# VH-VL binders against GMP synthase [glutamine-hydrolyzing] subunit A (guaAA): the designs that were tried, part 19

Target 1, 190 residues: GMP synthase [glutamine-hydrolyzing] subunit A (guaAA), of Methanobrevibacter smithii (a5uk20)
Amino acid sequence: MTILVINNKGQYNHRIQRSLQYLKIPTELVPNTLSIEEIEAKNPIGLILGGGPSIEGAGNSEEYIKHFDIPILGICLGHQLIAKAYGGQIDTSNTESYAKVEINIVNDENLFSGLAPKMEVWSSHKDEVKSIPDDFEILANSNLCDVESFKHTEKDVYGIQFHPEVHHTPKGSTIFENFYEICKKRCNND
Key: E = the ipSAE of ESMFold2; O = the ipSAE of OpenDDE; V2 = 0.75 times the mean of E and O plus 0.25 times the DockQ between their complexes.

## First folded at step 10 (VH-VL; framework fv_narsoplimab)

Design p5 (from k5 with light chain F92Y; at its last look DockQ between E and O 0.81; V2 from the best seeds 0.00; counts 0 for: pae E 2.3 > 2)
Fold by ESMFold2, look of step 10:
Structure p5 (fold): chain C 190 residues (1-190), chain A 124 residues (1-124), chain B 106 residues (1-106)
Amino acid sequence: as target 1 above (190 residues)
Amino acid sequence: QVTLKESGPVLVKPTETLTLTCTVSGFSLSTSGVGVSWIRQPPGKALEWLAHIYWDDDKSYRTSLKSRLTISKDTSKNQVVLTMTNMDPVDTATYYCAHSYWTQGSGTWAFDIWGQGTLVTVSS
Amino acid sequence: QPVLTQPPSLSVSPGQTASITCSGEKLGDRYAYWYQQKPGQSPVLVMYQDDKRPSGIPERFSGSNSGNTATLTISGTQAMDEADYYCQAWDYNTAVFGGGTKLTVL
């Protein structure tokens, strides 16, 4: 019951893997250049799409989003890739912007279980999702970013603009635990 | 051979700031998966973990003490530094630094190599 | 920070099996580690990730961790095993030590 972390070349991808390991969650950090068949051969119960410097450097991540029906969590760049894959609008900037913010959790049924109504996070403001795709709903917002998190209304596909894997997000480990529970429930039900 | 050595003052007055230096040898502080912790032990009492610094400069602190602690490193000097503010007689302890290592497919997260420790006495 | 509870002391005769427990809520959901400390010395790692033995630690040392309890087991206990033993676990990215167990070999 392995969660694969897709390395999109950001500075925090190893911290995603480390976070899962501290939680005793089976995990492997893999290149974003693996083929669909190579991912399938690892028999994952979920995918986490890591952060990175650009959409152009995200390798096969969009392919993974479109192909796999297992739970998917996109972090920062991964969040934006999910929005793009489903027809959402991304506002791109050439300037890097990170801030510690308080997000408002508007839906806490799964990914944010136990975290409502508010959470302190380390969030990126370089590129943001300006409009969510049709089959998605907002899970969290902040004063600085209208779309801090979203979920597909029918699939277990989640996006977060913030980094749960860093110390500036003190309750970030709960996000990983909640995602693992989502993955386990899907595996047991299918 | 991996070694760590603690250095700093032997005696500190109440309210003063303690600065401890851990000098490391036989490994690089920038090696992926490497970390260094500070752990203390009051005389006759249990071990108490204080702080950790990772190769990528990420840090973690004991929750009850994090407002008093700062950990940092200088890779070029092979040093990890702990600063603890507002010292109190209860902080009298032997202070250790310890090495840890973990990578995908290797390592342990364990504190596998410890320094000899340095006794810090807070006068009262 | 979770609390890791160990018995303060344990006595065994040479050749007997010593079982040192470390209790914490859902401790089996985390990795457990064990350290031996002799008087005047720094701690020495004797067990990691529940049941893995470091190089140089005798085969008579073994470990387990499930539910709320991790256990360090020393079979055929020898006089040289007399020491304080500490369990340690990670509460996410912060470490927590147990209170320690003084093992006496009579």
Scores: ipSAE 0.518, ipTM 0.827, lowest interface PAE 2.4, mean pLDDT 90
Fold by OpenDDE, look of step 10:
Structure p5 (fold): chain C 190 residues (1-190), chain A 124 residues (1-124), chain B 106 residues (1-106)
Amino acid sequence: as target 1 above (190 residues)
Amino acid sequence: QVTLKESGPVLVKPTETLTLTCTVSGFSLSTSGVGVSWIRQPPGKALEWLAHIYWDDDKSYRTSLKSRLTISKDTSKNQVVLTMTNMDPVDTATYYCAHSYWTQGSGTWAFDIWGQGTLVTVSS
Amino acid sequence: QPVLTQPPSLSVSPGQTASITCSGEKLGDRYAYWYQQKPGQSPVLVMYQDDKRPSGIPERFSGSNSGNTATLTISGTQAMDEADYYCQAWDYNTAVFGGGTKLTVL
């Protein structure tokens, strides 16, 4: 019952793993170059796609998104990769920022359980999802970004632009806890 | 042989800023998985965690004291520094720095090695 | 900030088993750590990640964590085990200590 953190070489990917460790969540940080078979062999109950400097450096992350039917959480670049995989639009933000942002939680079910109506997050807005893919819904927005978080309407596929793994997101651990619950629930139903 | 040693003033006046230094040996503050915390203990009272700094310079603070605390490190000097502003007699305590280390398969976020502590008295 | 609750004191006779509890919200979903502190000394780690003993810690020390309670158990308690014991856990990047338990060996 392990959640794999896909290392997209972002500076905070190791903090994702650290966060999960603090929460006693079985986890492994793996490179984004693993084959589908290698990922499958690890029998993950969920995937967390970490941040990274570019989509081009995301390795097989997009393939993971398309292939696996388990809960997936994309963070920053991972969030954008999910959008890309499902036909959403990604573009450079008009107001590039890397700072604390207050997000509005418009759907507090599942991933944002217990976090409504607002929370402070650490967000990078270099690139952002400009439009959500079909069959997705927005879970959170902010004054800086309309799509701070989204979810597939039927799948347990979540994206968040902000970084729950940094201390500047005080309630970031709750995001991981909630995601873990999603993973466990899915696993128990299979 | 990991060792930590606290140093700084043993007497601070109210409203002044406390600056403590933790000098470490036997490990590098830049080593992946390494962390150092400051923990204090008022006389006859319980341990109280104050702040933590990781190898990647990530930091965390006790929420109730966050506005007063700053933790930093100088890897080249093997030192972790804690500053606490607006000291009050209630802040009188033995201040410890402690080591933690987590690696894949063998790590722990426990405070496995402690300094001897330094008693800081806040008094006029 | 989460709170870890320990009994303030516990007394046992030599050879008896001492069980020190630590209760906190969702503690079962966190790793518990235990520290022994004798008068005038720094705390010493005696248990980490719920049930793991550091090197040098006697086998009579054991740990468990279930529900919202972690327990440090000392079997065959000896006079040298008399000390204050603190539980600790992490809440994300925040460490939290219990109030401590004074173990007296009568």
Scores: ipSAE 0.818, ipTM 0.917, lowest interface PAE 0.7, mean pLDDT 94
ESMFold2 (binder alone), look of step 10: mean pLDDT 92; pTM 0.946

Design p6 (from k5 with light chain N93Q; at its last look DockQ between E and O 0.79; V2 from the best seeds 0.00; counts 0 for: pae E 2.3 > 2)
Fold by OpenDDE, look of step 10:
Structure p6 (fold): chain C 190 residues (1-190), chain A 124 residues (1-124), chain B 106 residues (1-106)
Amino acid sequence: as target 1 above (190 residues)
Amino acid sequence: QVTLKESGPVLVKPTETLTLTCTVSGFSLSTSGVGVSWIRQPPGKALEWLAHIYWDDDKSYRTSLKSRLTISKDTSKNQVVLTMTNMDPVDTATYYCAHSYWTQGSGTWAFDIWGQGTLVTVSS
Amino acid sequence: QPVLTQPPSLSVSPGQTASITCSGEKLGDRYAYWYQQKPGQSPVLVMYQDDKRPSGIPERFSGSNSGNTATLTISGTQAMDEADYYCQAWDFQTAVFGGGTKLTVL
């Protein structure tokens, strides 16, 4: 029952793993270059796609998104990769920023359980999802970004632009806890 | 042989800023998985965690004291520094720095090695 | 801020088993750590990640964590085990200590 953190070489990817460790969540940080078979061999109950400097450097992350039917959480670049994989629009933010942002939680079910109506997060807005893909819904927004978080309407595929793995997101651990619950629930139903 | 040693003033006046230094040996503050915390203990009272700094310079603070605390490190000097502003007699305590280390397969976020502690008295 | 609750004191006779509890919200979903502190000394790690003993810690020390309670158990308690014991856990990147338990060996 392991959640794999896909290392997209972002500066905070190891902090994702660290966060999960604090939460006693079985986890492994793996490179984004693993084959589908290698990922499958690890029998993950969920995938967390970490941040990274560019989509081009995301390795097989997009393939993971398309292939696996388990809960997936994309963070920052991972969030954008999910959008890309499902036909959403990604573009450079007009107001590039890397700072604390207050997000409005418009759907507090599942991933944002217990976090409504607002929370402070650490967010990077170099690139952002400009439009959500079909069959997705927005879970959170902010004054800086309309799509701080989204979810597939039918699948347990979540994206968040902000970084729950940093201390500047005080309630970031709750995001991981909630995601873990999603993973466990899915696993128990299979 | 990991060792930590606290140093700084043993007497601070109210409203002044406390600056403590933890000098470490036997490990590098830049080693992946390494962390150092400051923990204090008022006389006859419980341990109280104050702040933590990781090898990647990530930091965390006790929420109730966050506005007063700053933790930093100088890897080249093997030192972790804690500053605490607006000291009050209630802040009188033995201040410890402690080592933690997590690595794949064998790590722990426990405070496995402690300094001897330094008693800081806040008094006029 | 999460709170870890320990009994303030516990007394046992030599050879008896001492069980020190630490209760906190969702503590079962966090790793528990235990520290022994004798008078005038720095704390010493005696248990990490719920049930793992550091090197040098006697086998009579054991740990468990379930539900909302972590327990440090000392079997065959000896006079040298008399000390204050603190539980600790991490709430994300925030460490929290219990109030401590004074173990007296009568």
Scores: ipSAE 0.854, ipTM 0.926, lowest interface PAE 0.6, mean pLDDT 94
Fold by ESMFold2, look of step 10:
Structure p6 (fold): chain C 190 residues (1-190), chain A 124 residues (1-124), chain B 106 residues (1-106)
Amino acid sequence: as target 1 above (190 residues)
Amino acid sequence: QVTLKESGPVLVKPTETLTLTCTVSGFSLSTSGVGVSWIRQPPGKALEWLAHIYWDDDKSYRTSLKSRLTISKDTSKNQVVLTMTNMDPVDTATYYCAHSYWTQGSGTWAFDIWGQGTLVTVSS
Amino acid sequence: QPVLTQPPSLSVSPGQTASITCSGEKLGDRYAYWYQQKPGQSPVLVMYQDDKRPSGIPERFSGSNSGNTATLTISGTQAMDEADYYCQAWDFQTAVFGGGTKLTVL
């Protein structure tokens, strides 16, 4: 029961894997150039799409989003890739975010279980999701970014613009634990 | 052969800043998965973890001491440095540096190799 | 920061089994590590990832971790096993040691 971390070449992808390891969650960090068949051969229970410098460098990540029906969590660039794959709008933020930010959690049913009403996060991005796709709902917002997190209304597809894998997000481990529970429930028919 | 050696022993006065250097050999501080911690032990007392530095220069600190601690590394000199400000007699202890190494699939972050330790005495 | 609780001391006769416990809230959701420390020496890793033995550690050492408790077990305890034993876990990026257990073999 492995979660695959898709390495989109950002500075924090190995920290996503490290975070899962500290939580005793089975994980592998894999290149974003693996084929669909190569991903399938690993029998993952979930995918985490890591951060990166650009959409152009995201390899097959959009293909994974469109093809797989297992839970998917997109972090930073991965969040933006999910929005793009489903027809959302991405553009440069009015305010670049390289700071600690307090986010408002507006839905705590799944990924944010136990974290409402507010959470301190590390935000490190120049681009943001300006509009969410039609079949998505907002899970969190902040004064700096209207779309800090979203979820697909029917699928277990989640995005977060902030970095749960870094020290400056003190409750970040709970995000990973909650995602693992989503993956296990989907896998075990819980 | 992986080895670590702490500088010292040292005597410091209360309120002074402690600087300890861990010199490493047999591995690179930049190797993916490598980390080094500082751990102390007051005479007759338990081990107390202080700080950790990762190969990617990420750092972590014991929460109760975070405002007093700084960990850094100089890969070209094979050194990991701990500074601890505002020393107090209760900080008298043996200070160790310890190596950890993680590889994909093993999941270990054990402190598998320790230095011999260095005595830090804080007194007027 | 989580607290790891160990009994302060344990006495066993040579040849007996020693079981040293380490308790912490949901400790089974983390990897447990064990270190042996003899007087005047640096700690030595004797168990990692709950139940894995480093090379050079005798097979009489074994480990377990579930629920709130990790246990280091030494079967056929020998005089050379007399030492302080510390458990350790990672709470995310921060490490936490137990208070230590003095194992006496008499």
Scores: ipSAE 0.555, ipTM 0.843, lowest interface PAE 2.3, mean pLDDT 90
ESMFold2 (binder alone), look of step 10: mean pLDDT 92; pTM 0.945

## First folded at step 12 (VH-VL; framework fv_narsoplimab)

Design q1 (from p6 with heavy chain G105K; at its last look DockQ between E and O 0.73; V2 from the best seeds 0.00; counts 0 for: pae E 2.2 > 2)
Fold by ESMFold2, look of step 12:
Structure q1 (fold): chain C 190 residues (1-190), chain A 124 residues (1-124), chain B 106 residues (1-106)
Amino acid sequence: as target 1 above (190 residues)
Amino acid sequence: QVTLKESGPVLVKPTETLTLTCTVSGFSLSTSGVGVSWIRQPPGKALEWLAHIYWDDDKSYRTSLKSRLTISKDTSKNQVVLTMTNMDPVDTATYYCAHSYWTQKSGTWAFDIWGQGTLVTVSS
Amino acid sequence: QPVLTQPPSLSVSPGQTASITCSGEKLGDRYAYWYQQKPGQSPVLVMYQDDKRPSGIPERFSGSNSGNTATLTISGTQAMDEADYYCQAWDFQTAVFGGGTKLTVL
């Protein structure tokens, strides 16, 4: 029961895998150039789309988002790729937001279970999701970003604009534990 | 083949800053998955982890000592350096550096190779 | 911060089984590691990731970890096994050691 981490070439992708391993969650970091068939052959129970420098360098990530019906979590660039794949709007913020930010959790059911009402996170991004896609709902916001997290209303597809994989996000491990629970429940029900 | 050696032994006065150097051999500090920790042991007492540095220069520190500790590395000199400010007699201990290694497939994160340790004595 | 609790000492006769426990909240959800330390020496890794032996560690050493407790078990205990034993786990990026157990073989 492996979660695959899609390496979109950002500086924190290996830290996503590391975070999962500290939590005893089976995981593998894979290139974003693997084909759909190669991903399928690994029989993952979930995908995490890592951060990266650009949408152009995201390889096959958008294809993965559109094809797979297992849980998907997009982190930073991955969050933006999910929004784009479903018709959301991506815009560059006036300035990049780098520092600790307090997010307001507006829905704490699954991904944010145990974390409401607020959470300190590390924010380091240039682009942001300006408009949420159809059939998505907002899970968290902040004074700096209206869409810090979203989920699909029917599918287990989640996005977060912040980095849970860095120690500057103190409760980040809970995000990964919660996503693993989502993956395990889907696996047992399929 | 893989070895770590702490500098010292050293005598430090209270309030002074301790600097310890761990010289490594048989591996590169830039190798993906490599990490080095500092761990101390006061005489007759338990092991106490202090700090860790990863190959990608990420760092972590024992929470109660974070304001006093700095860990860094110089890959070209094969060295990991620990600095600890405001030393006190209770900081008298043997200080070890220890290697850890992790791979994508079989990461261990164990402290698998330790230095011989160096005695740090804090006396007024 | 999590605390790993070990009994301070344990005595066994040669040939008996020694079981050294390490307790911490939900420790079974993390990997446990074990180190042996003889007087005047550096610690030596004897068990990693709950139940895996490093090369050179006798197969009479075994480990387990579930619920709140990890256990290092030494079957057929020998005089050379007399040492201090420490458990260790990672709390995310922070390592935590237990208080140590002095194993005496009488």
Scores: ipSAE 0.582, ipTM 0.836, lowest interface PAE 2.2, mean pLDDT 89
Fold by OpenDDE, look of step 12:
Structure q1 (fold): chain C 190 residues (1-190), chain A 124 residues (1-124), chain B 106 residues (1-106)
Amino acid sequence: as target 1 above (190 residues)
Amino acid sequence: QVTLKESGPVLVKPTETLTLTCTVSGFSLSTSGVGVSWIRQPPGKALEWLAHIYWDDDKSYRTSLKSRLTISKDTSKNQVVLTMTNMDPVDTATYYCAHSYWTQKSGTWAFDIWGQGTLVTVSS
Amino acid sequence: QPVLTQPPSLSVSPGQTASITCSGEKLGDRYAYWYQQKPGQSPVLVMYQDDKRPSGIPERFSGSNSGNTATLTISGTQAMDEADYYCQAWDFQTAVFGGGTKLTVL
């Protein structure tokens, strides 16, 4: 019952793993270059796609998104990769910055359970999702970004632009806990 | 064999800055999963965590002392340094550095190896 | 900062079982660590991740974590087990220690 963190070479990917470790969530940080078969062999109950400097350096992350039918959480670049994989639009943010942002949670089910109506997050806005793909819905927005978080309408695929793994997101742990619950529920139903 | 040894002044005056050095051996500060913390213990009192530095140079501090603490490492020298500003007699304690190491095999952030500690007295 | 609460002292006779508790908010969702400290010595890790013993720690030491309480259990307590025991957990990147329990072996 392991959640794999896909290392997309972002500066906070290790923090994702540590966050899960501190929460007693079985986890393994793996490179984004693993084959689908190698990922399958690990029998993950969920995938977390970490941040990274560029989409081009995301390795097989997009393939993972398309292939696996388990819960997936994309963080920052991972969030954008999910959008890309499903036909969404990614573009440069109007305000390129790392900043504390207050997000409006418009759907507090599942991933944002217990977090509504607003929460403070650490968000990077170099690139952002400009339009969500079909069959996705927005879970959170902010004054800086219309798509701070989204999810697939039918699948347990979630994206968040902000970084729950840093202390600047005080309630970030809840995001991971909620995602873990999603993973466990899915596993029990299969 | 993993070893840690604390060094620095044993006497500090109030308002002065304490600089402690932890010299490590038997492991590299850049090894994935490695961390080093500073922990202090006032005489006859409980252990108190101060700061932690990870192999990737990520750092964390005790919230109440964050403004006074700086932790850093020099991998080439196998040293972790703690600075604490504006020392006060209440800061008199034995200061320890401790090793932690998380791997898939070990799976722990425990402080598995400790230095012998160094007593720092803050007095006029 | 989270607080871990331990009983300040506990006394047992040789051969008896000692149970040292550590309680804290959300401790059930965190790993508990335990350290033994004898007078004039550095702390020694005696339990990690709730119930795992480091190499060299006797089997009479065991650990558990249920609800928001972690427990270090010493079965067949010996005189050499007399020490201060500290529980510890991580609140993400911040480590927190309990107040310590002085175990006396009568």
Scores: ipSAE 0.871, ipTM 0.934, lowest interface PAE 0.6, mean pLDDT 95
ESMFold2 (binder alone), look of step 12: mean pLDDT 91; pTM 0.936

Design q2 (from p6 with heavy chain S106Y; at its last look DockQ between E and O 0.82; V2 from the best seeds 0.00; counts 0 for: pae E 2.1 > 2)
Fold by ESMFold2, look of step 12:
Structure q2 (fold): chain C 190 residues (1-190), chain A 124 residues (1-124), chain B 106 residues (1-106)
Amino acid sequence: as target 1 above (190 residues)
Amino acid sequence: QVTLKESGPVLVKPTETLTLTCTVSGFSLSTSGVGVSWIRQPPGKALEWLAHIYWDDDKSYRTSLKSRLTISKDTSKNQVVLTMTNMDPVDTATYYCAHSYWTQGYGTWAFDIWGQGTLVTVSS
Amino acid sequence: QPVLTQPPSLSVSPGQTASITCSGEKLGDRYAYWYQQKPGQSPVLVMYQDDKRPSGIPERFSGSNSGNTATLTISGTQAMDEADYYCQAWDFQTAVFGGGTKLTVL
């Protein structure tokens, strides 16, 4: 039982896999062109949708979001893909972010367990989620981006706009540990 | 054959900056999954990890020494360089560079190959 | 910032089993690695990812890691096994070594 990292062709996808490996979390980095059947054959307990240069280059990621009922975490582009798949709005941010940013954690019950009230993160993006879908709630915001993180109100589907997989996000490993706990809890219930 | 060789040995005065070079052969520093660490050992004491550099130029440092350490690489020369500022006699040690490698289905993050080490002596 | 604690020394007779411990908070949630170092030599990897043996390391070397403790076990200990042994783990992207255990075979 592994967490699959979907390679959406960004610079940091291998760092997501590396982060999970250092945490002794079984993981595999796979192309975003794998079919639903190929993903199912790997029996994953969760999916992480990695970053990338464009929504158009995200392969089958939207299909994975719509099909799978296991926990899903979208990072950067993956965060935006989840919002788009559920009817949210994506557009160019008012301020491009390539810097260290402090985010305000407004809900710490799941993905941000132990991280409230604030967290230092690395942000590297031009586009952002301008509005979230109806059945989602905000988990974090910042002065630069109103939607730094969200969660589906009923499903284990999470998005984060920042990069927990880089060393400039000092507590990034806790995000991955929290997501793994969500995946394991889901397996124990099923 | 993968090999690593540290520059030196070196005599350094207190407060000076140490620069060590690790020359690697038998692998490319740009190969996906490759990393190189610097690790030191004071005479008669334990191993102490200092810094690591990855093939994609990501870096990490021992927290207590981060303000004094810089690691970098030159892939065209197959060299990894460690700089340590404000040297003190307590920094006297043998300094090693070590190789690590991991990809799915191949290798590990273990320090599987070490250089011979180089003695750095800090004295006035 | 885990601290990895090893006993400073351990003595065994030839043929006996040596068990070298490495303790750290929730160390079983991380991979443990072990290195052998003989006087005047560079360390040599003898166990990786808790219980996997590198090529060329005798089968009498084995490893385990659970809870707060990783253990390197050498069965049928030989005089050539006399060395310092270090455990190592990754705390995310930073590596941490234990203080080392001097194994004496007498």
Scores: ipSAE 0.602, ipTM 0.853, lowest interface PAE 2.1, mean pLDDT 90
Fold by OpenDDE, look of step 12:
Parts: structure tokens; sequence; C-alpha cells
Structure q2 (fold): chain C 190 residues (1-190), chain A 124 residues (1-124), chain B 106 residues (1-106)
């Protein structure tokens, strides 16, 4: 019943793990260089893809996205990796910055349960998803970014541009709790 | 053996700034999973958490005192420092620093080891 | 900031079981920690992550966490167990202590 945090070498990846620990969620932080077999051997109920400095340094993260049929949450770079994996478009933001952003939640089911209609988040906008891939829907947007969050229309694959693992996202813990619920439900149905 | 020891003034005047130092031994402040908190206890009262600093230099503060508190660490000196501004007699308490850590296979965010504490009296 | 509520005092006879409760919003979804404090001494961790005993803590100490209540149980209570007991949890990055329970062994 473990959620694996895939370390994409971002400065906050360990904070994702720490966040889950505080929430009493079984978790393990693993390098993005593990083989698919190694990941499978851990029998995760979900994957969280952490942030990182570049897509090129994401190791096997994209392969994980394509291979595993369990709930997946991408954060920042992880969010972008999901878009890339499914054919979305990633590009540099018009306003490259780290900032507090108010996001508009347009779909408060599942991941954003209890968080609508708006929430304050810490978001990095160096790169962003410019267009969502097919079979995805937008869950949240902001004045700075049209795609603050998206999900696959059929799979439990979620992406968020912002960082719920930092204190600048006051309700970030709810995101993790909601994701954990998604993971547990999926596990019980399998 | 992990040890922590608090040091600093035992008497502070109102409106002055308190600076406390926690000197640690037996572990490194840069070790992954390590954290140190400051916790105070007014005489005959309950424990009150003040601030925490992680190995990655992330910090957290008690919300009601955030504007008055600063926590920092010097890894090379094995020291964690707490500053508290605008001291008031109500801030009279024994101040503790405490160790916590989380590692793979054995983790706890509990305060598993405490310093002896230092009594700080705020009085004119 | 969340509040953890403990009974201010509890009395037990030697050999009896003492149960100290700690209640708080969402405490069931957080790890509870317990500390023993004797007069003039620093707190000592006696339970971590709801039900785990640190090395050196007697087996008569046990813990549980269900709903929004964590419980520290001391079976076969001894005179040496007389102390103040504090529960503690993390509200994400914020640590919170209960008000403490004075356990008296009659």
Amino acid sequence: as target 1 above (190 residues)
Amino acid sequence: QVTLKESGPVLVKPTETLTLTCTVSGFSLSTSGVGVSWIRQPPGKALEWLAHIYWDDDKSYRTSLKSRLTISKDTSKNQVVLTMTNMDPVDTATYYCAHSYWTQGYGTWAFDIWGQGTLVTVSS
Amino acid sequence: QPVLTQPPSLSVSPGQTASITCSGEKLGDRYAYWYQQKPGQSPVLVMYQDDKRPSGIPERFSGSNSGNTATLTISGTQAMDEADYYCQAWDFQTAVFGGGTKLTVL
C-alpha cells in the first residue's frame, strides 16, 4: 500500500515524501533510474512524479507513465512529463517565475475534492503545458497558466503544475490526501 | 550518542530579542531526515512547539509567533539558533531543543532526544 | 492551529491500567506521539507513530490511534509511571502538543 515518489532531482522531491509521511501515507522516495521491474517489485498503489530541472534528467519517468496502469500524479516537471508522454505540448512560460498563484478549479472531483472554487498555490512557471494531450481534461487554470492541472479522461493520471508539497500551498495536503484516496480505491477494485 | 544542549541568556528584558543556541553532537544537521525543533514550556504549563528546521534548511514556525521567530542552522558548527524578538514576561519558559529524524526503515518525526532545557526569564 | 485535547489529570492504583486519551481534528489521519515528563526533567519519548515503542520503554506502554483519538495505555501501572504525559502530532509542518495529563499513581 505504498506510494512511490519518483525523484526527478527537484529541490522539493524529498518534501513530497515528507508530506506523505506527515499524512500517514506509506511512501518511498526512489530514483528515476529504477527499472520498470524494480518499480513493479515494490508493488506501488500509486506513483508521484516529482519536479526537476529538466526533462532530459527525468530518467525513466516517461516510461513509468506509459507502462504502469496505477494512479499517477505528476508535479511540476512530473506534470509536464505526463503531457509529453501523451503527446501534449510543453513550452517556456511567458512569465518565468516562482510565485503564489490563485488557481481556478474547474473540476473539483477526485484530486480537487473539497478545494473548489479557488485555491492559493505555489507554482513554478519556467516551463508549462501549453496544450493538453488528447483524452485529457483541464482541472484547474490561472491567470498565468491555462493548464495548472489536468487529468486523463479515463485513467487516474493527474498533473499539477504547482507544488502542493511546500508550505506556500496551504491546502496542499488535501491534494495528497485526495490522491491517496484515489490510489486506495483503485487498489480495492483490482 | 545524540545530545543536544541549549545555551543563551537566562534573563532577558522586555522588548529585547532572545537568541538561543542549540549545540548538537552525535549527528549531523545535514543528514537526510534530520530535524531540530525548539519547544518551550512555561512554568507549570504545557509544552509549546515553536519552530522546526530540517536538514534541507526548510523551516516551519508556530503561526501565532511566526513574525517573532527565526530559526537557522550552522552545520559546520553543529548549531541551531532560535531568535525571538520583542520578548515579554509571558514568554518566560524553559526552552528546549529536540531532535527528530526520518530514515528509510526507521523513521519518526517524534522528538526522540531532548536537551536539558534552559530557563529564560523575561523581566524588567 | 489544531488543538489536541487531553484530560488534565488521571489517577490509578498500582497494577491498574491507565488510559490517557488525546483528541483532535483529523488526528486519526496523523501519527500520534507521546512524551513522559517527570518533575524537573526533560520530556521523554514513550510512543511514536501511534503504537511504536522506543528502545528502553517498557512493554506495559502501548498506543493506539483511531478516529480522532489517540490513546496511551499503561498496563500494570507502577509508581514510577507517575508523570505528566503529552500527546503530540504534526499538522503538516506544524507540531502541536496536547495540554498534558497528570497521571497520579495512588
Scores: ipSAE 0.854, ipTM 0.927, lowest interface PAE 0.6, mean pLDDT 94
ESMFold2 (binder alone), look of step 12: mean pLDDT 91; pTM 0.941

